VH-VL binders against Acid phosphatase 1 (APS1). Designs and how they scored, part 11

Target 1, 240 residues: Acid phosphatase 1 (APS1), of Solanum lycopersicum (Tomato) (Lycopersicon esculentum) (p27061)
Amino acid sequence: TENLNSHVFPRPLIIEYPEKQLRDELKCTTWRFVVETNNLSPWKTIPEECADYVKEYMVGPGYKMEIDRVSDEAGEYAKSVDLGDDGRDVWIFDVDETLLSNLPYYSDHRYGLEVFDDVEFDKWVENGTAPALGSSLKLYQEVLKLGFKVFLLTGRSERHRSVTVENLMNAGFHDWHKLILRGSDDHGKTATTYKSERRNAMVEEGFRIVGNSGDQWSDLLGSSMSYRSFKLPNPMYYIL
Short names: E, the ipSAE of ESMFold2; O, the ipSAE of OpenDDE; V2, 0.75 times the mean of E and O plus 0.25 times the DockQ between their complexes.

## First folded at step 6 (VH-VL; framework fv_cixutumumab)

Design cF (at its last look DockQ between E and O 0.01; V2 from the best seeds 0.00; counts 0 for: pae E 15.4 > 2, placed apart)
Fold by OpenDDE, look of step 8:
Structure cF (fold): chain C 240 residues (1-240), chain A 122 residues (1-122), chain B 108 residues (1-108)
Amino acid sequence: as target 1 above (240 residues)
Amino acid sequence: EVQLVQSGAEVKKPGSSVKVSCKASGGTFSSYAISWVRQAPGQGLEWMGGIIPIFGTANYAQKFQGRVTITADKSTSTAYMELSSLRSEDTAVYYCARVSGYDYGTYPFDYWGKGTTVTVSS
Amino acid sequence: SSELTQDPAVSVALGQTVRITCQGDSLRSYYASWYQQKPGQAPILVIYGKNNRPSGIPDRFSGSSSGNTASLTITGAQAEDEADYYCNSRDSSGNHVVFGGGTKLTVL
């Protein structure tokens, strides 16, 4: 009578890795944890020893599973909210690594190991070919269907409005209430400050920020924070 | 159109309790907070407290802490305010108001009931 | 708890502009809402936020804020504007709501 103890966690397959690889894996896993939990700030580039780890994470099932999990939870939350009758309930989305994936760009730039190059990234943005994050698109559509007004709040420059709009539309995103980009007066501000000011303006206009999705803590923290925020993973770069 | 219908006038003895009801219709009940505000004869408006029905938690003005209880029934879209240990000074018109959001501390009171007169006399 | 103060009474000539001011420390951090109340009636929201006007409120009503003050302005006062006006906001702690003492507006 094999007493199937339902509480026995399956023993992880002990894969013997070289000691150095195992050590690096553990270091990088820990690093990613503290990064995503906002316990490491600021940082400029990923650790050199974590280059392979970040690559494998971003292109492997881990990133997708985490994105899916966060989006699913956000969707459940959205469904649980009884919307007001005034049409003032808002959901905010960031764009980069939230709705659109820049992974094609970062695949050519060592997934965050390289110092960020504004010129090269601008060229990529100007191509307007960033693919959608599938689970985010699903959430986006669900939120709209539920009756939320969608605000897109991105750190991209106003000069890239047209190409950003085209990219979003081509990726399947439609019917946002407002797309907000950085204007000339926003240059030099931190992302936290910039996005806080924009959220403040929404509140001043009478909107209720019910949900907020972003890959950076600077998308979520500051003033006029959402009732509930959802942090998408992004171990490639950090925006203050 | 959103309407808040309050219970009828009350005459109470000192030391007794009164419970006023506020039924909401024409809008979403759970997404908004309900506040209670009273006004003594010839005096100004005084905030007593509020509740967010979806959460079931109430917040009270310090002056009424321990003497007022605010509740909400989501199934009937009705909020209640019970005031105990009544005094002559509690004679007032009591209003319920819907807050234009889930945070009664941030958003305005956009709809008001017609008020319930509570008279406390020996 | 923090207080909001208002002048108890102001007057305005018909067709003229009047400003009713609310003052309090909490107004440095929070917006005020303004309510109109006529005798025997419940209050009516007229202005909230930076300068938001609910549907049905005439455009002669406007709101502003500066420092520790919030103001309701009626540009071109009408006879029907004669009423009591109350401001409210969060208190300094941010945990409660507080009303001003009210301002009685007389239209001459």
Scores: ipSAE 0.027, ipTM 0.625, lowest interface PAE 3.7, mean pLDDT 91
Fold by ESMFold2, look of step 8:
Structure cF (fold): chain C 240 residues (1-240), chain A 122 residues (1-122), chain B 108 residues (1-108)
Amino acid sequence: as target 1 above (240 residues)
Amino acid sequence: EVQLVQSGAEVKKPGSSVKVSCKASGGTFSSYAISWVRQAPGQGLEWMGGIIPIFGTANYAQKFQGRVTITADKSTSTAYMELSSLRSEDTAVYYCARVSGYDYGTYPFDYWGKGTTVTVSS
Amino acid sequence: SSELTQDPAVSVALGQTVRITCQGDSLRSYYASWYQQKPGQAPILVIYGKNNRPSGIPDRFSGSSSGNTASLTITGAQAEDEADYYCNSRDSSGNHVVFGGGTKLTVL
């Protein structure tokens, strides 16, 4: 084998950063990691000092690259699964920040720095204009084409069923098998409890929950968990 | 109704650049991607790239990487495509199209501009 | 190279049914969209996703997909359906857009 050590490289110039400036730049990236790994829960707003960081992450390449990677891994997993011939293999998707982006709303509300405003958010939802997350639509279409049943399991209320269906269809989502929203008997449940109970019902009906895509740990944790779960990043808010 | 109004026809010399504009009206601009598609005389449609205005993120087809720049101005609801180092084979009609979502590969191109004819001649 | 393949020309008698196909390996994983283009005009979306029609597109236009093939079907073809038809979808990487080469439909 030939060794190329005979070429001596010149000594590079070393550029020093102020130590405090480096720590400040890393403060928000490390905060996001701890939040996304569910080690700081529950919480209500992003840290004031990280507002610009969250904005740049959400509107810049970081968020897109991460959702692309998660969705690509999910697609590779979906292709690797040998489906049964009984039509009982299911992929579950959450809706908000999983299929539909509320980033247009959050861009007007400081990307999670403002305490959540139910009234203003409901007005946004009722417009029915949330765009799709592109990588999720790609995965959604792939999973359907592979032969999975697709169930949409959302914490949105039944009162918003009509506008949610219209929004999903206009955003390019078609042919789901079930759309499950919170009913009146789900009042007061945490999202974890609500989603666990609905997954339990799916398993009782004989479905196998093969994949589950969601942006919140409450989408993925609890009873009747999927064989494989795919957590999409969302540092703008936390749902119990 | 969503409308895309493109800038007028241009005649350019080889080696120069052209910048085509695409002004959107009748819908939200920032939440939907804008794609650029060209069509040489007698030829098919060719995707050049696109941009998502709310993010400012542009993607380019490999063939055009390094020669095309796609930008957006949210305040005027206008997307731009600039093609540099023009050659005679760049003579084409250049279309902008709205994508019905963030992702150019998944969503259909639901509204198209009328096209901008660019002629590259010596 | 050619990731989506269409026949360059197809003919149909007035009032008859025609199928235009689009083939490519990426279509095993992704849906195609279909565009109609008349001479001197911009393309118009006619079918997207599995079988969705935009408002204003006649119900004689339908779509289907199976394996690596997407199809556009026009039942009861009319003279105004004479046009070029393009499919598009994701490329093999999944990150970019590709168009088929186009099919010229002649209504006899």
Scores: ipSAE 0.005, ipTM 0.454, lowest interface PAE 15.4, mean pLDDT 87
ESMFold2, look of step 6: ipSAE 0.000; ipTM 0.477
ESMFold2 (binder alone), look of step 6: mean pLDDT 91; pTM 0.941
OpenDDE, look of step 6: ipSAE 0.024; ipTM 0.633
ESMFold2 (binder alone), look of step 8: mean pLDDT 91; pTM 0.940

Design cG (from cB with heavy chain Y104E, light chain G49D; at its last look DockQ between E and O 0.02; V2 from the best seeds 0.00; counts 0 for: pae E 13.3 > 2, unsure alone 72.7 < 75, placed apart)
Fold by ESMFold2, look of step 6:
Structure cG (fold): chain C 240 residues (1-240), chain A 124 residues (1-124), chain B 108 residues (1-108)
Amino acid sequence: as target 1 above (240 residues)
Amino acid sequence: EVQLVQSGAEVKKPGSSVKVSCKASGGTFSNYAISWVRQAPGQGLEWMGGIIPIFDTANYAQKFQGRVTITADKSTSTAYMELSSLRSEDTAVYYCARVSGYDEVWGTYPFDYWGKGTTVTVSS
Amino acid sequence: SSELTQDPAVSVALGQTVRITCQGDSLRSYYASWYQQKPGQAPILVIYDKNYRPSGIPDRFSGSSSGNTASLTITGAQAEDEADYYCNSRDSSDYHVVFGGGTKLTVL
């Protein structure tokens, strides 16, 4: 046969799938791709026909493999940087779906199929029990060890500062330089505007924003962008 | 500083229509929803509907469904509310208000900036 | 009456504390915001997200929420607090905003 007599690797086997199953798989896979590349913005809920796909992605190995890959790339970049000796090189992390996982909350709310419920989400946040994203904790510890200042920049409200600090510490995050939350004057700003204004302030204070890790394009885009940005996957929700 | 500048007072006959404008300045127009709220003399505030300019999607209170049309022009940062088939009970001050956040569902965010209002009087 | 119910009028003596309430089934699931309106003027936002205060609003204004009830509290009421006060929230449908009927506050 070709494989036994060839110095060229054989072609992959063509696998026959039921037509409906193949269409459903491709439909949701392609939907996730265009969401994560910021080509379907803004949106409020996942497509109903993709609900099972999103669940399987989030609770199975796909999500973990992708966040691991993003965090590994970020770690390699961080190791390649020659830091100044003035303590002004910063790595920014978002909190929700970047350091802390709200997957326990979203598993009770159909992984993004349900319209957002402010009151129930606040109750979840107020419990202070969100688990760490393990690969993000690894990156967090690595950038601290390398000598970066670590700033946490979150869309969470200042009224939740105490419970957010407690949750972060219990999840294994210590020794950040700043934790920046939305103040009363930030209410109603888009995340892009809010995070841009806070990055502008960092640069005006003389900090260099070397890396930025976030799950939303609003964490990464706007003014005073980092030298390098690292987008973690999150198909469950979109923030403008 | 956000400002909402509304068009001037109008006097209309029953059965006609009115179109009120609301020009926003001092903020990103497309990132905020614009709501329309009316207040009849001596009465409370009544939500009529609103628009999310980035989606070009309007939503209307059930009472006004079929009579109100709300639009936005992002290039001029202006929202419009048109009320048709006017009746004497439509005599009111019509406010535009900025919704302080962005959300496809209404009522999640407060109305943080208000226009000064446009008086519409419907009389024969 | 609307989906959000407010007492039509309340009074408070100068320097005393007053609570203005807003009740409705929607408030079990959604936050209320509070607006002050003086005669001939547009409303202004005074409390949002159950207890947040915008810039320029005195700290004597506060909010609270329990069950189906939201409350606006004015501690140490002043003459300039005399106004109509409205609550609003989203209704049980995804596409509506509802206002309470308003409460006229008289400072004695």
Scores: ipSAE 0.005, ipTM 0.501, lowest interface PAE 13.3, mean pLDDT 86
Fold by OpenDDE, look of step 6:
Structure cG (fold): chain C 240 residues (1-240), chain A 124 residues (1-124), chain B 108 residues (1-108)
Amino acid sequence: as target 1 above (240 residues)
Amino acid sequence: EVQLVQSGAEVKKPGSSVKVSCKASGGTFSNYAISWVRQAPGQGLEWMGGIIPIFDTANYAQKFQGRVTITADKSTSTAYMELSSLRSEDTAVYYCARVSGYDEVWGTYPFDYWGKGTTVTVSS
Amino acid sequence: SSELTQDPAVSVALGQTVRITCQGDSLRSYYASWYQQKPGQAPILVIYDKNYRPSGIPDRFSGSSSGNTASLTITGAQAEDEADYYCNSRDSSDYHVVFGGGTKLTVL
């Protein structure tokens, strides 16, 4: 019984091209795109495989370029608006990841990979040391100069009003018309509902919401939407 | 580890009041909403209301408004639920539960921690 | 007031898939949470938001939503999955918390 030696065909040299890295990057780029376009929601944490991607995006030129571009476009729009003489034209800004950056916090918390820790975040907020987003500060100053009334509408709690004010001022933000935080009457509301109601109230008071800048869709969507809205990127977390 | 420890079983007469306590440990107390949920024998879960201690304001289900009072003592990290004008229909297990999440909004985030429940029996 | 409705009882054979559905107008606006409750025990969160599981919950539990409905699916039911399941959401009018009537799951 001649044992037919099965000719073991030489295994093709699998040149392991770093295909995995490219695939992961594409996957994460695609993920970020669908997240930012509000095609994937809600989500709590970034994909684990995208941890490095999100980090590189947030600390690299990509995030900054996108923020700059959005702010530039917002600025051009603001300049194009024919403001009324009644002082009722309003620009709304969110605070977190819009005017103030919490990147120092998230740099210690894996840029959205970790489940959100409200205690640790509150500690960060209470430090009052969040830096300004430079492009946003520029836009902020520009809209003020143009004659817009600036409303700050944030999901932060009223208990953090003082520290938020201090942080904003230290970061270079001044002369807002009104800062709105969540009070006791706002409990039970999603961010979308909460902010919509606040915008509704503004409209009822006779204000025209001409521009709205925020990093979350919940800042922008709902009722009494702005004539134009500007979505700043934020691939670290999602607020409903 | 977060724990919610509730007071012991109660036996009450109709028309009387009962006050159940819920002591929280293992985390911050003031920023989290504590809700009260009851369950009658063989029945489903029923939300009664809740409180955020730092604001010292409570929300109540419409069914219990005027008859239930929810309070919190920040110094002892303890929430309380008092139900007055007790009826036989109030016989149930009463749970305290914590709502967790960003900025602690009622009903926006799930109840991630529960007490073991307090049995309240109303009988003549 | 917004109500959430569930089938009072469902059964599933061991190792098979079962879907428990919750229906209500509030689910058009808000995501449901799901709780498992065994006799004599407090409820346990098993699913919340868009198909998120708390730590310790097996991956056989999943969530979905469509229109005014939310569903909890158990893929490969185990004997220990026999329990009551409650959906939870927010009332769209007064923002209060609302629970479904509960579904008793029997594993055969």
Scores: ipSAE 0.006, ipTM 0.486, lowest interface PAE 11.3, mean pLDDT 88
ESMFold2 (binder alone), look of step 6: mean pLDDT 87; pTM 0.918

Design cH (from cB with light chain G49Y Y52N Y95N; at its last look DockQ between E and O 0.01; V2 from the best seeds 0.00; counts 0 for: pae E 15.3 > 2, placed apart)
Fold by OpenDDE, look of step 6:
Structure cH (fold): chain C 240 residues (1-240), chain A 124 residues (1-124), chain B 108 residues (1-108)
Amino acid sequence: as target 1 above (240 residues)
Amino acid sequence: EVQLVQSGAEVKKPGSSVKVSCKASGGTFSNYAISWVRQAPGQGLEWMGGIIPIFDTANYAQKFQGRVTITADKSTSTAYMELSSLRSEDTAVYYCARVSGYDYVWGTYPFDYWGKGTTVTVSS
Amino acid sequence: SSELTQDPAVSVALGQTVRITCQGDSLRSYYASWYQQKPGQAPILVIYYKNNRPSGIPDRFSGSSSGNTASLTITGAQAEDEADYYCNSRDSSDNHVVFGGGTKLTVL
């Protein structure tokens, strides 16, 4: 079988007038806005006409600026919280496109234009070389310093626990309280359901979910929602 | 193991309606779309429409709009296709299929699992 | 509406290579999927998204694309490969699903 990035559809050389380019950019900017605000759902791949837009966004300053801003706000919130003395205040982080960036993978797979390939992505995950999102790493360290218990709640499979741990540590993340991955009993559940159940379990154990950071609404919504949630941008894919 | 089990064969009169069911098992009914595809005797495959059960959103091919209704019962993991005002030309095997993905558009995602088909015969 | 066209019939000798082609404007921009159908059976997905095979599909099946065409290639045709093959993709006019007319493959 050929690699996912081996097939390129021919693209005609189209000379676009500036007005048309601006129109298309506006269209895609609007699309991204309503996607990120969870007003367009569900979707699997990015619109074809927005391929260049998403690429430029992800590799350009826009993505970084938004990640930085969300993380900064989260940090200020974290500092404002009066933590209890019982050590039961929790901050939850997702992993993919939250702590670790899979942009190297998606740069070879057209930034969400392609249908997701589980096999190729698993190969990427198994490399354990995903870089950290810098602003997220900063936030991560800040919440630890403040005294929060950090929970990592990811949709990755339990079979990838070791490589995920290694990747996280190599990326600069450490001292999490618990890393939660999908077990055999979690197969078939939506991410929303899966993560809700895990949060419910935390609450039942006596934890207070004070902050929650994730790139998907399925990280944040459902049962036992955080006191405050922080949605990181991700226009490349949507997880239900 | 994902399985799609369809209802049995139907014999209908012209002008009547038929409702075919497709029960899914072995997978996540909520996270996938169900499409309906028919095949007249000796003819090719024809897409009729589909539904995303979790959102109760259905899409129809233009040819069948106003005459076909696709629904889903999440509690039983069952999708339905009802075709009204039946004609002799509607004689076909009707398949339900799981679509591996969904978007605002449907055409780019493969149908990875299929039911065995339901034969609908329309005759006077 | 957009159409996908296929040759109605092709033949291949046992052990030889055959290429089934699908043509349509939508294929310039969108992926094609390929389905195998034997008499009295439901279609089976054999190729999708950049030459990917579902589990259980032999590696003699492969996919390719060029311009407004997509192709299914069987390298080393077996007797059991005798079937109808359908391509599908997006209808560029309404963004719905469109199938090719199908190709009957005879293995000689």
Scores: ipSAE 0.000, ipTM 0.500, lowest interface PAE 12.4, mean pLDDT 90
Fold by ESMFold2, look of step 6:
Structure cH (fold): chain C 240 residues (1-240), chain A 124 residues (1-124), chain B 108 residues (1-108)
Amino acid sequence: as target 1 above (240 residues)
Amino acid sequence: EVQLVQSGAEVKKPGSSVKVSCKASGGTFSNYAISWVRQAPGQGLEWMGGIIPIFDTANYAQKFQGRVTITADKSTSTAYMELSSLRSEDTAVYYCARVSGYDYVWGTYPFDYWGKGTTVTVSS
Amino acid sequence: SSELTQDPAVSVALGQTVRITCQGDSLRSYYASWYQQKPGQAPILVIYYKNNRPSGIPDRFSGSSSGNTASLTITGAQAEDEADYYCNSRDSSDNHVVFGGGTKLTVL
């Protein structure tokens, strides 16, 4: 058994717990750390014992504060960049859990405890009512004002282009320079492969990918990576 | 269950200030935004501004910028709206409302719970 | 700075269908929410996003949107539906809220 004593921890803000309760509470916190550092094998659902933890994180201040911190850092980076005068400096955004929140859908699906259901998720997408992540909207507007071209690169299908455009505009996103969705040629590709190929095409067209904001490592890793990547938290699901 | 309990009616003289409180219960106060909306007698609803308590950030409608201050006290789960330099046209019912969103975007998220309102009367 | 325009009054016969509209350029980009207010009471949310009803709101209330117009529809209007109805949405600028002027519904 672990022996934790508050005298070993002289900080007045450290809350002393019974040893059993401390171990149980930390199990899910440590699980989320390894999720966000990309240290787990591909997974389909959150652990059952962490369902309450994930709910509280997603609906409470933790998720919002982490989104805000990442977006603020991205904004500071964007302001620090000296843009060229050729209009070829790009900021890439993913859409789901980056600009638009699917938390209303996931709140009805136990915050990631249920195996992903493409059919039910597509019904949710077709409503076109996903709310904006506000700190992402602020960053989005800021990078446009600074003079970046903004490309939206999403794993959503081309068949959902119309509703995705409507949802983005209703959520406050306007004036992107390109919206890239999966076409028929992208069927069966991993997200890492798909996103890499579309970034390769951007670089071949002469764009510099300066910033890239996404909630999945598949948004950020692969070929033609951005100069800086900004990983938004998302413990509810994993995309390879 | 979410409840928003507002302070009682106020009678004020022109040129003074009023501070209305809005105490939240039944939810986690810092997880949501609080908006302030006023309604003059016989008139419609007018958004004044709001605050996100966990981030201690407030936003104000342009018409009230410089006269309104919105604050929150997380320890008491209470939001406050202070309107200064009162005029007779500030006579209204002042509502607080919870915004169901989880970030800084106003107007996209519904105001899902409302306080009962605080009547402020400005007269000599 | 976007304005949301509502007709100030509309009437419906008991049991009939009525539509209350809310118009503004911002509604091309943002969804409206709808609030019912009875005399001496605080507003209550009746429709949010496109066509979602909070718990306790009768299914005779529905919403729709097209172009720059959002609509609240009451099918089979009841006497208790007599109230003022407000739409709101995001203003075209960041972090602002705008309300329509309100529509007084009279059930005949």
Scores: ipSAE 0.000, ipTM 0.443, lowest interface PAE 15.3, mean pLDDT 86
ESMFold2 (binder alone), look of step 6: mean pLDDT 89; pTM 0.930

